# Designs tried in a protein design chat: VH-VL binders against o60147. Part 326

Target 1, 175 residues: o60147
Amino acid sequence: MLEKNKYLYIFRHIQTNQVLLSQGNVLKKTALFQLPYPLQKPVAPNGMRPAKLRKDHWVPLLKVEFPNESMFQSVFMQLLNYRKYRSVQPLTSDLLKLPIPVRRRKIMRQEVPNTIADLADILNKEKFPENSVRLQLSDKSDSEYADWPPSVQIDSEEIKLSRGFREKTTVDEAR
Key: E = the ipSAE of ESMFold2; O = the ipSAE of OpenDDE; V2 = 0.75 times the mean of E and O plus 0.25 times the DockQ between their complexes.

## First folded at step 15 (VH-VL)

Design og14 (framework fv_lerdelimumab; at its last look DockQ between E and O 0.03; V2 from the best seeds 0.00; counts 0 for: pae O 11.2 > 2, placed apart)
Fold by ESMFold2-Fast, scan of step 15:
Structure og14 (fold): chain C 175 residues (1-175), chain A 121 residues (1-121), chain B 109 residues (1-109)
Amino acid sequence: as target 1 above (175 residues)
Amino acid sequence: EVQLVESGGGVVQPGRSLRLSCAASGFTFSSYGMHWVRQAPGKGLEWVAVISWDGSNEYYADSVKGRFTISRDNSKNTLYLQMDSLRAEDTAVYYCAKDEGYKSGWYFDYWGQGTLVTVSS
Amino acid sequence: SSELTQDPAVSVALGQTVRITCQGDSLRSSSASWYQQKPGQAPVLVIYGSNNRPSGIPDRFSGSSSGNTASLTITGAQAEDEADYYCNSRDSSGNHLVVFGGGTKLTVL
């Protein structure tokens, strides 16, 4: 079987376009703590309320295959940190003209292009071997949000949204 | 002209609390993430915390997690740092800093003059 | 190892060139910025994004970066350049958003 922690699974929220990163092909409730704009606030004025995960609201965005765990860990951590950087970056003038709820919605909508651009930025700065990183997207047009380095190979087959990441998309080979 | 003015520093005993304020002017405060950076006497700069434009996201250095709380009031153009369970190693000049959010890096274009916090018995 | 490494002190003669270096794995994926700090004063940004100067910073200050190393160069050092210099970058390995170098004390002889 494929070795642990060489796959990065990226999910998109169907209503807000927010993104979640996962080491596994199924989201865990704890992944919700990644969100810059939580769908549910963990603490309410009337008491503490944990974030609620609705698996039916999250669909595959892309799957990244790395040649080894070291490369996976490096890119995964950097991508998590990029999300934190993005959440505290200055707002552009166009956003300031919008009411706060509309402004937040527009920021959330940009998470998909931003995550793809950030992934490409990380991979362009890391010098990995040619065709060593494989991307499989749910919508191949999303690859156009960035310029990819020679280390990246984009799979011709798209991820089938009806099954999420549960369908076998990788070669099942014994070590 | 951008100005950041810190206040609230002083001498406190270990285990006590202190709240710092940073009054901002000369820019659209509500558009920027704001940071606290500290410097122990004769030592280097250490990043402490950041808060997003609307206060919905906060991040902390491991050394202060669970003890410090960053907050902001955009109607008053003011940044805060609530410091609980203070330790001797928290003794430092505390600066508030504005970031521009450089595309491939991080930089602080404006700093306040700092406020001294001394934790001693 | 997530923090940036700087030599603690460096000296330069008036009018000569000095290079201050900053090293760390975070610099492979993030640009360095540089700050000048004089005694009793707040830090002042002198270089951002590896080699951009803010308005008002003299052209004798320049930056460069390669791999895990960033450098601040002062060509024709002046007496007023005597200060502590700090680099910073994004933290790519830890949970910190920002990391600073330990600082370099520049003495102008």
Scores: ipSAE 0.667, ipTM 0.820, lowest interface PAE 0.9, mean pLDDT 85
Fold by ESMFold2, look of step 15:
Structure og14 (fold): chain C 175 residues (1-175), chain A 121 residues (1-121), chain B 109 residues (1-109)
Amino acid sequence: as target 1 above (175 residues)
Amino acid sequence: EVQLVESGGGVVQPGRSLRLSCAASGFTFSSYGMHWVRQAPGKGLEWVAVISWDGSNEYYADSVKGRFTISRDNSKNTLYLQMDSLRAEDTAVYYCAKDEGYKSGWYFDYWGQGTLVTVSS
Amino acid sequence: SSELTQDPAVSVALGQTVRITCQGDSLRSSSASWYQQKPGQAPVLVIYGSNNRPSGIPDRFSGSSSGNTASLTITGAQAEDEADYYCNSRDSSGNHLVVFGGGTKLTVL
C-alpha cells in the first residue's frame, strides 16, 4: 500500500510549558495520559489519571514531517519513551535544593528544551536520508536546544497559527 | 550505607492479593525513581515497575499491567507493590532496586535481598 | 526487537580472559549496565554506562559497546567470578522502559 507523508505535532501549554505529543493536528483527550498525576493522588492500575483538556491552553511548539508512516511511528514511540525515561530519573542537585512547588515548576519548564533535545538525539541515531525530515518551529530559536543531523531540514518560516495547527477547509480545496 | 529491605512475601492462592514493602535507608529516598524487578525460580531477571521520585509517574511491564500497582510513601521511606489477581507465573523473588541515574541507560546501583512470593494451588 | 540476547553459558579457564556479549537494537540508543548474580544472592552492579566501573568492583572487570552490542570483559578470571551475568538497557523502541538480557552463566574452569 502507498504511504503518505506523516506529521508529528508537538504542543506547549501556554502557562506551564508542559509538552504534549500528537499524531494529529488537534489534541485528543487521550494525550493527557502523557501528563503526570498530581501529588497525593493514587494511580490506578489501568493508567494515569487524565486532566481536563483545555484546547485553548495548548499552542503549537513544532511540527515534523516524515516521508512515511514507519519513520513517524518509530520516532513517535521513541520520543514517548524518552519522556517516560526522564520522568523517572533522579533529581539533579539543583532541583533538590528547591522547595517542592518551585521544583515541579522548574521540571515542567524543562520539558520544551528536553523534548527538542530528545527528538534530535533520536534523529541523529536514525539512518534517515539527507533532508528527508522537515522541521517547522513556532520559535526558530528553539532549534538551538540541539544539534540536528543532515536528515533534518529546518523550515525558514515559523508556524503562524496562534492556537492549534488547524486551518479551515474551503470548497475549492475539497474539490 | 544504602539499605533496601523487602518484606511481605509469602504463599498465596491464585486470584488473591499481596502487598510488598521495601524499606529504604542511607540515601535521600525522595530524590530517586524506584523499581521492582522479579526473578522466577531458575529464570532470569524481569523488570516489573518503576515510580518517579514523587509518585506522579508510574510505568509497568505488560505482564503485570492492570494487576499490579507501585506506590511510595516518602514520609516513611517506603516503596510498595500491590499485587492483585495473582497468577502462578507471578511466583518469583521480588527485588526493589535504586536507580542512581545515567543519561542514556539504567544504573541500578543497590538492590534489596528480595522477598519470595509463591502463587500455588 | 526489544530483546537483549546473551549466550546462555560461557566458560573460561582460571586466569584467562572472557568476554560476555549482549545484543539488541535498543543498545544503539541506550548504554548498557551489567549485573553479577551469585547463587542465592541479589544482583550486584559491575558496569554502568557501558564502560564505567562502580567503586569497589575489581579492575579486571571492564565494559565496551559498539553498534547494537555491549560487552563485559573479565581479564584474569578468578574462581569468585563464577556467576550469572545480566545486561540491561532502556527500551527505546518498545513499550517497556527497562529490558534485561536473558543472562549468561559464567563457569570458571
Scores: ipSAE 0.769, ipTM 0.894, lowest interface PAE 0.8, mean pLDDT 86
Fold by OpenDDE, look of step 15:
Structure og14 (fold): chain C 175 residues (1-175), chain A 121 residues (1-121), chain B 109 residues (1-109)
Amino acid sequence: as target 1 above (175 residues)
Amino acid sequence: EVQLVESGGGVVQPGRSLRLSCAASGFTFSSYGMHWVRQAPGKGLEWVAVISWDGSNEYYADSVKGRFTISRDNSKNTLYLQMDSLRAEDTAVYYCAKDEGYKSGWYFDYWGQGTLVTVSS
Amino acid sequence: SSELTQDPAVSVALGQTVRITCQGDSLRSSSASWYQQKPGQAPVLVIYGSNNRPSGIPDRFSGSSSGNTASLTITGAQAEDEADYYCNSRDSSGNHLVVFGGGTKLTVL
């Protein structure tokens, strides 16, 4: 078993930049349910939820370590709620003026920065103890998408990417 | 079968250093956080420190912060506790404990048998 | 830092029911776990997540929670249940992350 209870991994799709949340370092098929249903307006077309999880299409975006599972779950659920909320919001006039394919691409491109911003917002509201939350990003520049509270310690090292899986460790490299 | 075996305990004078080890087996060591918990003679349990599965994050009790260092070598399935500037009040049986979590908290599903550290002049 | 309080000692007659209670603010937001410790032995997890039993723990052990309290109940106490019992929870202050109660010595009469 992997230690998953305190770890939030966020994965992004390498092509579409869609985002999946994961409890633990291994992306599960059930994570696909996070993607919007085709029937929901104005959210993603039918093609946005693949029938099968291709783990090799997903890379870690960031890793968050919480002090305990309770804190993880609180943040995890809030993140899902934020996504749901956005999915049901009316499209802006600017977006409506765009062809559907272009619109979809724009929406998907915003998932990464939106998710990061959401995470920061949630953590700011939670007011966890100082340096109690550890954040590691695959790209350090992504941290610029949001202001982080004192509870968040941003790792100076970037995640070593492993598609569909946790970051590579020295142990993994030795295998 | 999960096994945790502590070692390195002994008698030391105040101000000295000691390094404890905990050898783990029976589970994927690199997938779990590990803790140290101590118990002074005739006293209760006191949490000492925790280290994340990859060793990237550490937390300490205030009583040992700045003096103790928790570390691990996942290639050797071993947990360590470097204890510096030891004090008489650090005298205790030191347990290594495997981390587990349930929805709203931490718990320890496996414990070692402990190693005794005695700090005395 | 958060604190958990337990009665230092309780007694129960053989075959009777006893409840050991843990109290603290951390229990309002965190699940309690319980450990049994016999003399000269390491602690053993008996309840986690308020009312979950690990494999090998007899069903006479149960847990409950209410408000800022958590309780370990032994229904039908056996002689071998005589031990020290410790509760723990997370420390919401972030200084310790984990906090233990002071322990309760259970005597089986």
Scores: ipSAE 0.000, ipTM 0.557, lowest interface PAE 11.2, mean pLDDT 85
ESMFold2 (binder alone), look of step 15: mean pLDDT 90; pTM 0.931

Design og15 (framework fv_lerdelimumab; at its last look DockQ between E and O 0.03; V2 from the best seeds 0.00; counts 0 for: pae O 9.9 > 2, placed apart)
Fold by ESMFold2-Fast, scan of step 15:
Structure og15 (fold): chain C 175 residues (1-175), chain A 121 residues (1-121), chain B 109 residues (1-109)
Amino acid sequence: as target 1 above (175 residues)
Amino acid sequence: EVQLVESGGGVVQPGRSLRLSCAASGFTFSSYGMHWVRQAPGKGLEWVAVISWDGSNKYYADSVKGRFTISRDNSKNTLYLQMDSLRAEDTAVYYCARDEGYKSGWYFDYWGQGTLVTVSS
Amino acid sequence: SSELTQDPAVSVALGQTVRITCQGDSLRSSSASWYQQKPGQAPVLVIYGSNNRPSGIPDRFSGSSSGNTASLTITGAQAEDEADYYCNSRDSSGNHLVVFGGGTKLTVL
């Protein structure tokens, strides 16, 4: 019974479709360091101004329950590294036909399908027990972005939509 | 024909700076992430740094973080490595490499011929 | 500083089969790629994504992987195959995005 941190909370930005990963059901400002394309325009000479965390701009995408903390940490770290890897991947020829601002917007919009596909890829390579990983999505159709291994069970109930993962039951328990 | 040509190597004293260049041709430079990989004399390959297609994302090996800066000029099809606070252990042939990344692994499909950097007092 | 382990040297008789191995935890979740390096030359990609050959690489080169181990096999080694061989993979931890093996010197007898 002493297992900790076995849930991964994934958020998406309502305008850009960018994704943030969190170990808790509430986003911290430091999560913004995950973004490959910052939300604020760069200013000289210090570069990008620090992005302000607007919690109302981020909604739940999916919640993952792992059988233990060790598996959670492994998958979480791999997902963070997949984001770095994707940020330096070659661009397809169709993207090169677009002006840079439109190109960046299209790349950002792909973060949701990419994160879901990366999660499935990691889970397919790690051999977890049958039905040991539970996925709960805000929109179940997002599960179609990937082919899931036998270790994954997709919850029949969607996450109730609000501006976070805090449900009434969880909020009622807060101190 | 894809070509990568490094330049800027030479002999430099510890604590000094040096800037390397890599001239790219034969492909759409602005669509690829680019890497620097080094090899000390008689030793193996060591990854140094990478830069994204537009220069907005940069990552470094721990051994060079805070001392080296990777940059690019897509209008000139050129990759750069600014090396500050050089140490004897930075002595190596520096290769420019193109990443034709695979989702489950990274691989470098084209390499330059390298430029030798010798840090010696 | 390499996170992948390779034996430093291996020998093979002309025309015989040799297997060069690469081992590390990153290989459990990432495919290996292999590079051939001859003295005074830049590395050349010979295998990527476990067992894909770039154009111009002889069919005697093949790759395989199992668990935390990746292998490069040269079936019917030729004198020109004498070189250093390096594996690499994606690093699943820390700040390193790429890790290399320490290299294996192949001598063809």
Scores: ipSAE 0.692, ipTM 0.838, lowest interface PAE 0.8, mean pLDDT 84
Fold by ESMFold2, look of step 15:
Structure og15 (fold): chain C 175 residues (1-175), chain A 121 residues (1-121), chain B 109 residues (1-109)
Amino acid sequence: as target 1 above (175 residues)
Amino acid sequence: EVQLVESGGGVVQPGRSLRLSCAASGFTFSSYGMHWVRQAPGKGLEWVAVISWDGSNKYYADSVKGRFTISRDNSKNTLYLQMDSLRAEDTAVYYCARDEGYKSGWYFDYWGQGTLVTVSS
Amino acid sequence: SSELTQDPAVSVALGQTVRITCQGDSLRSSSASWYQQKPGQAPVLVIYGSNNRPSGIPDRFSGSSSGNTASLTITGAQAEDEADYYCNSRDSSGNHLVVFGGGTKLTVL
């Protein structure tokens, strides 16, 4: 019996390059809980959780197709946990030398490569069948942040959906 | 010399509150994630909570979520645990611990001596 | 949540070798650290990253890991090694970030 395919959607912020993980092809407001809580109100430091989800600020980074929900849930939960682990790790000495705003920007700039590396680390440790997981990126060069296991098939076509992951069909294209 | 010193423990009735403090010295406190770990009498170690270097990320064990609040003041090199709605099962020695961080694991290289919290009628 | 299993007690003759094990699925994706705790005292880190010794820990303490199992080995056990030993790891299930084993009481005979 065939199982329904499940997708992991990953978004990047257009300015900060922070990352949000999503079960759906459209971000929900609850995804903002993945961002750090603002330290000093009323003005939050750059990159902290905003009051409102601006869907136009988040663009596709990548999507991953899993053959079933069990594989998706395992990878999704592990990836969320990697992000939590990274958020509480000690700062390196080079980061500590920087003024706090510069330090935060440098940390945020690493979210894309770190998330891609963590995804690959998870997939390398899982025992998924060869070519069972399909990866599609908005910028195919981003695959260079990691070594991918045989279970991953990297799609030759880049994502071209600037405002989410929705794809047009022949019926939908007629509208 | 790295030192962590907890304070604020005591005997309280169920439903009441306590605030624990952990004074840090001998290291750059603001560069570390900090944890609370507790140990009930005669029992093992139980992780309670963690806070990121700047306080912008906080995570809790399920047993304390919604009742305990971890916080820090980097200008005073002090870690806090606000414990509300205390229950008898919260009775434990509470340790603060420094997370040195290690790739794929946890590395609690320095611990305080602990402060005892007793919740009883 | 993810569980780390340790034998509750082990014994070793003075000067002999003992292994204390820690088992759980989280150890497949997480390194282990080991803590020694003597009565009335705070835990002390003795092994980190599965097989590294902090400064000041005697070389008779060593660690290893394979699959879902981590081990702490004490070669040439001494009387002062009598203590409780805890392992920890990341929680791969996502319910808690840190998981400790239940602890192993080591008795030196």
Scores: ipSAE 0.760, ipTM 0.871, lowest interface PAE 0.8, mean pLDDT 87
Fold by OpenDDE, look of step 15:
Structure og15 (fold): chain C 175 residues (1-175), chain A 121 residues (1-121), chain B 109 residues (1-109)
Amino acid sequence: as target 1 above (175 residues)
Amino acid sequence: EVQLVESGGGVVQPGRSLRLSCAASGFTFSSYGMHWVRQAPGKGLEWVAVISWDGSNKYYADSVKGRFTISRDNSKNTLYLQMDSLRAEDTAVYYCARDEGYKSGWYFDYWGQGTLVTVSS
Amino acid sequence: SSELTQDPAVSVALGQTVRITCQGDSLRSSSASWYQQKPGQAPVLVIYGSNNRPSGIPDRFSGSSSGNTASLTITGAQAEDEADYYCNSRDSSGNHLVVFGGGTKLTVL
């Protein structure tokens, strides 16, 4: 499966805006372990980590094509580390004033812009060759969350993935 | 383990109706589109219909359009195929198959064992 | 609707390499998948996305694509590989979203 090895897909939960990273365009159940909170019922947003992966609840955020698997792995691991780091940081005074459910929702809503910013930061540090990384966004406006290095070429077309997996088809487009 | 089990097949006269079921287990049924594929005796595979994960979109092969209805009950993890106005040429083993995709392509990663539908006078 | 064409039958000697080819316009825009079917059994996915193998499929199975063609290659054919093989792709015509080839019967000699 050489093709997916160099492709990073980032998905966003349609309700909570939580983010999952995927190697390849199909979410795996194990991706749920990326979420900082224990598995809970019911499914999000009531739970921070849904008990089961519902692919239909996840929409594509962006796709990144790296020159090779090694570069992918490097960036993937760094993204995970950034996420972990944020999860252990003290909450701001403003957040602490909010009820726990509201606080959690606010934190989760920031995952999308934070993840995009993290990706950009990592890519800026990696100093990959110019135009060697191809970035495709589901929403082009999301690119505004960060400054991208010369190594990143942003596609003119938006990503065409269905929920949780594969490129959109006629069936998907009719949704 | 992913399992798909078809049922409802049998012998029926032309013009009659039959309803097939496909019981799914081992995966989140509501996260996947589902297909029906049939195979006439001694013949090749023929795609019949597809239904989206939430049932909001349905498509049919021209050969069955207007006669067959694909549906699903996600609460029961079951896929259905209502076959009306059956014809002799509808005689086939009917498979339910789980939809999957890779890039621009559809494929079926899991299949049931099929159920035989025989339409004869 | 688009059609996929396959040779109806091919033979391969045990341990040799055989290529089964599928041709059709849909393959220009869609990835091919391949299915193995043994007598009395349901089809089994052996290749998807042109050259991806599902878990449990031996590495002797591989796929390729070029233009309007897709190919399934069995490198070092085994006796158990004797089966019918069907190619599949998405049909962009909209009337028939999915199309199968006519199937190829592979005989292992």
Scores: ipSAE 0.007, ipTM 0.575, lowest interface PAE 9.9, mean pLDDT 85
ESMFold2 (binder alone), look of step 15: mean pLDDT 90; pTM 0.930

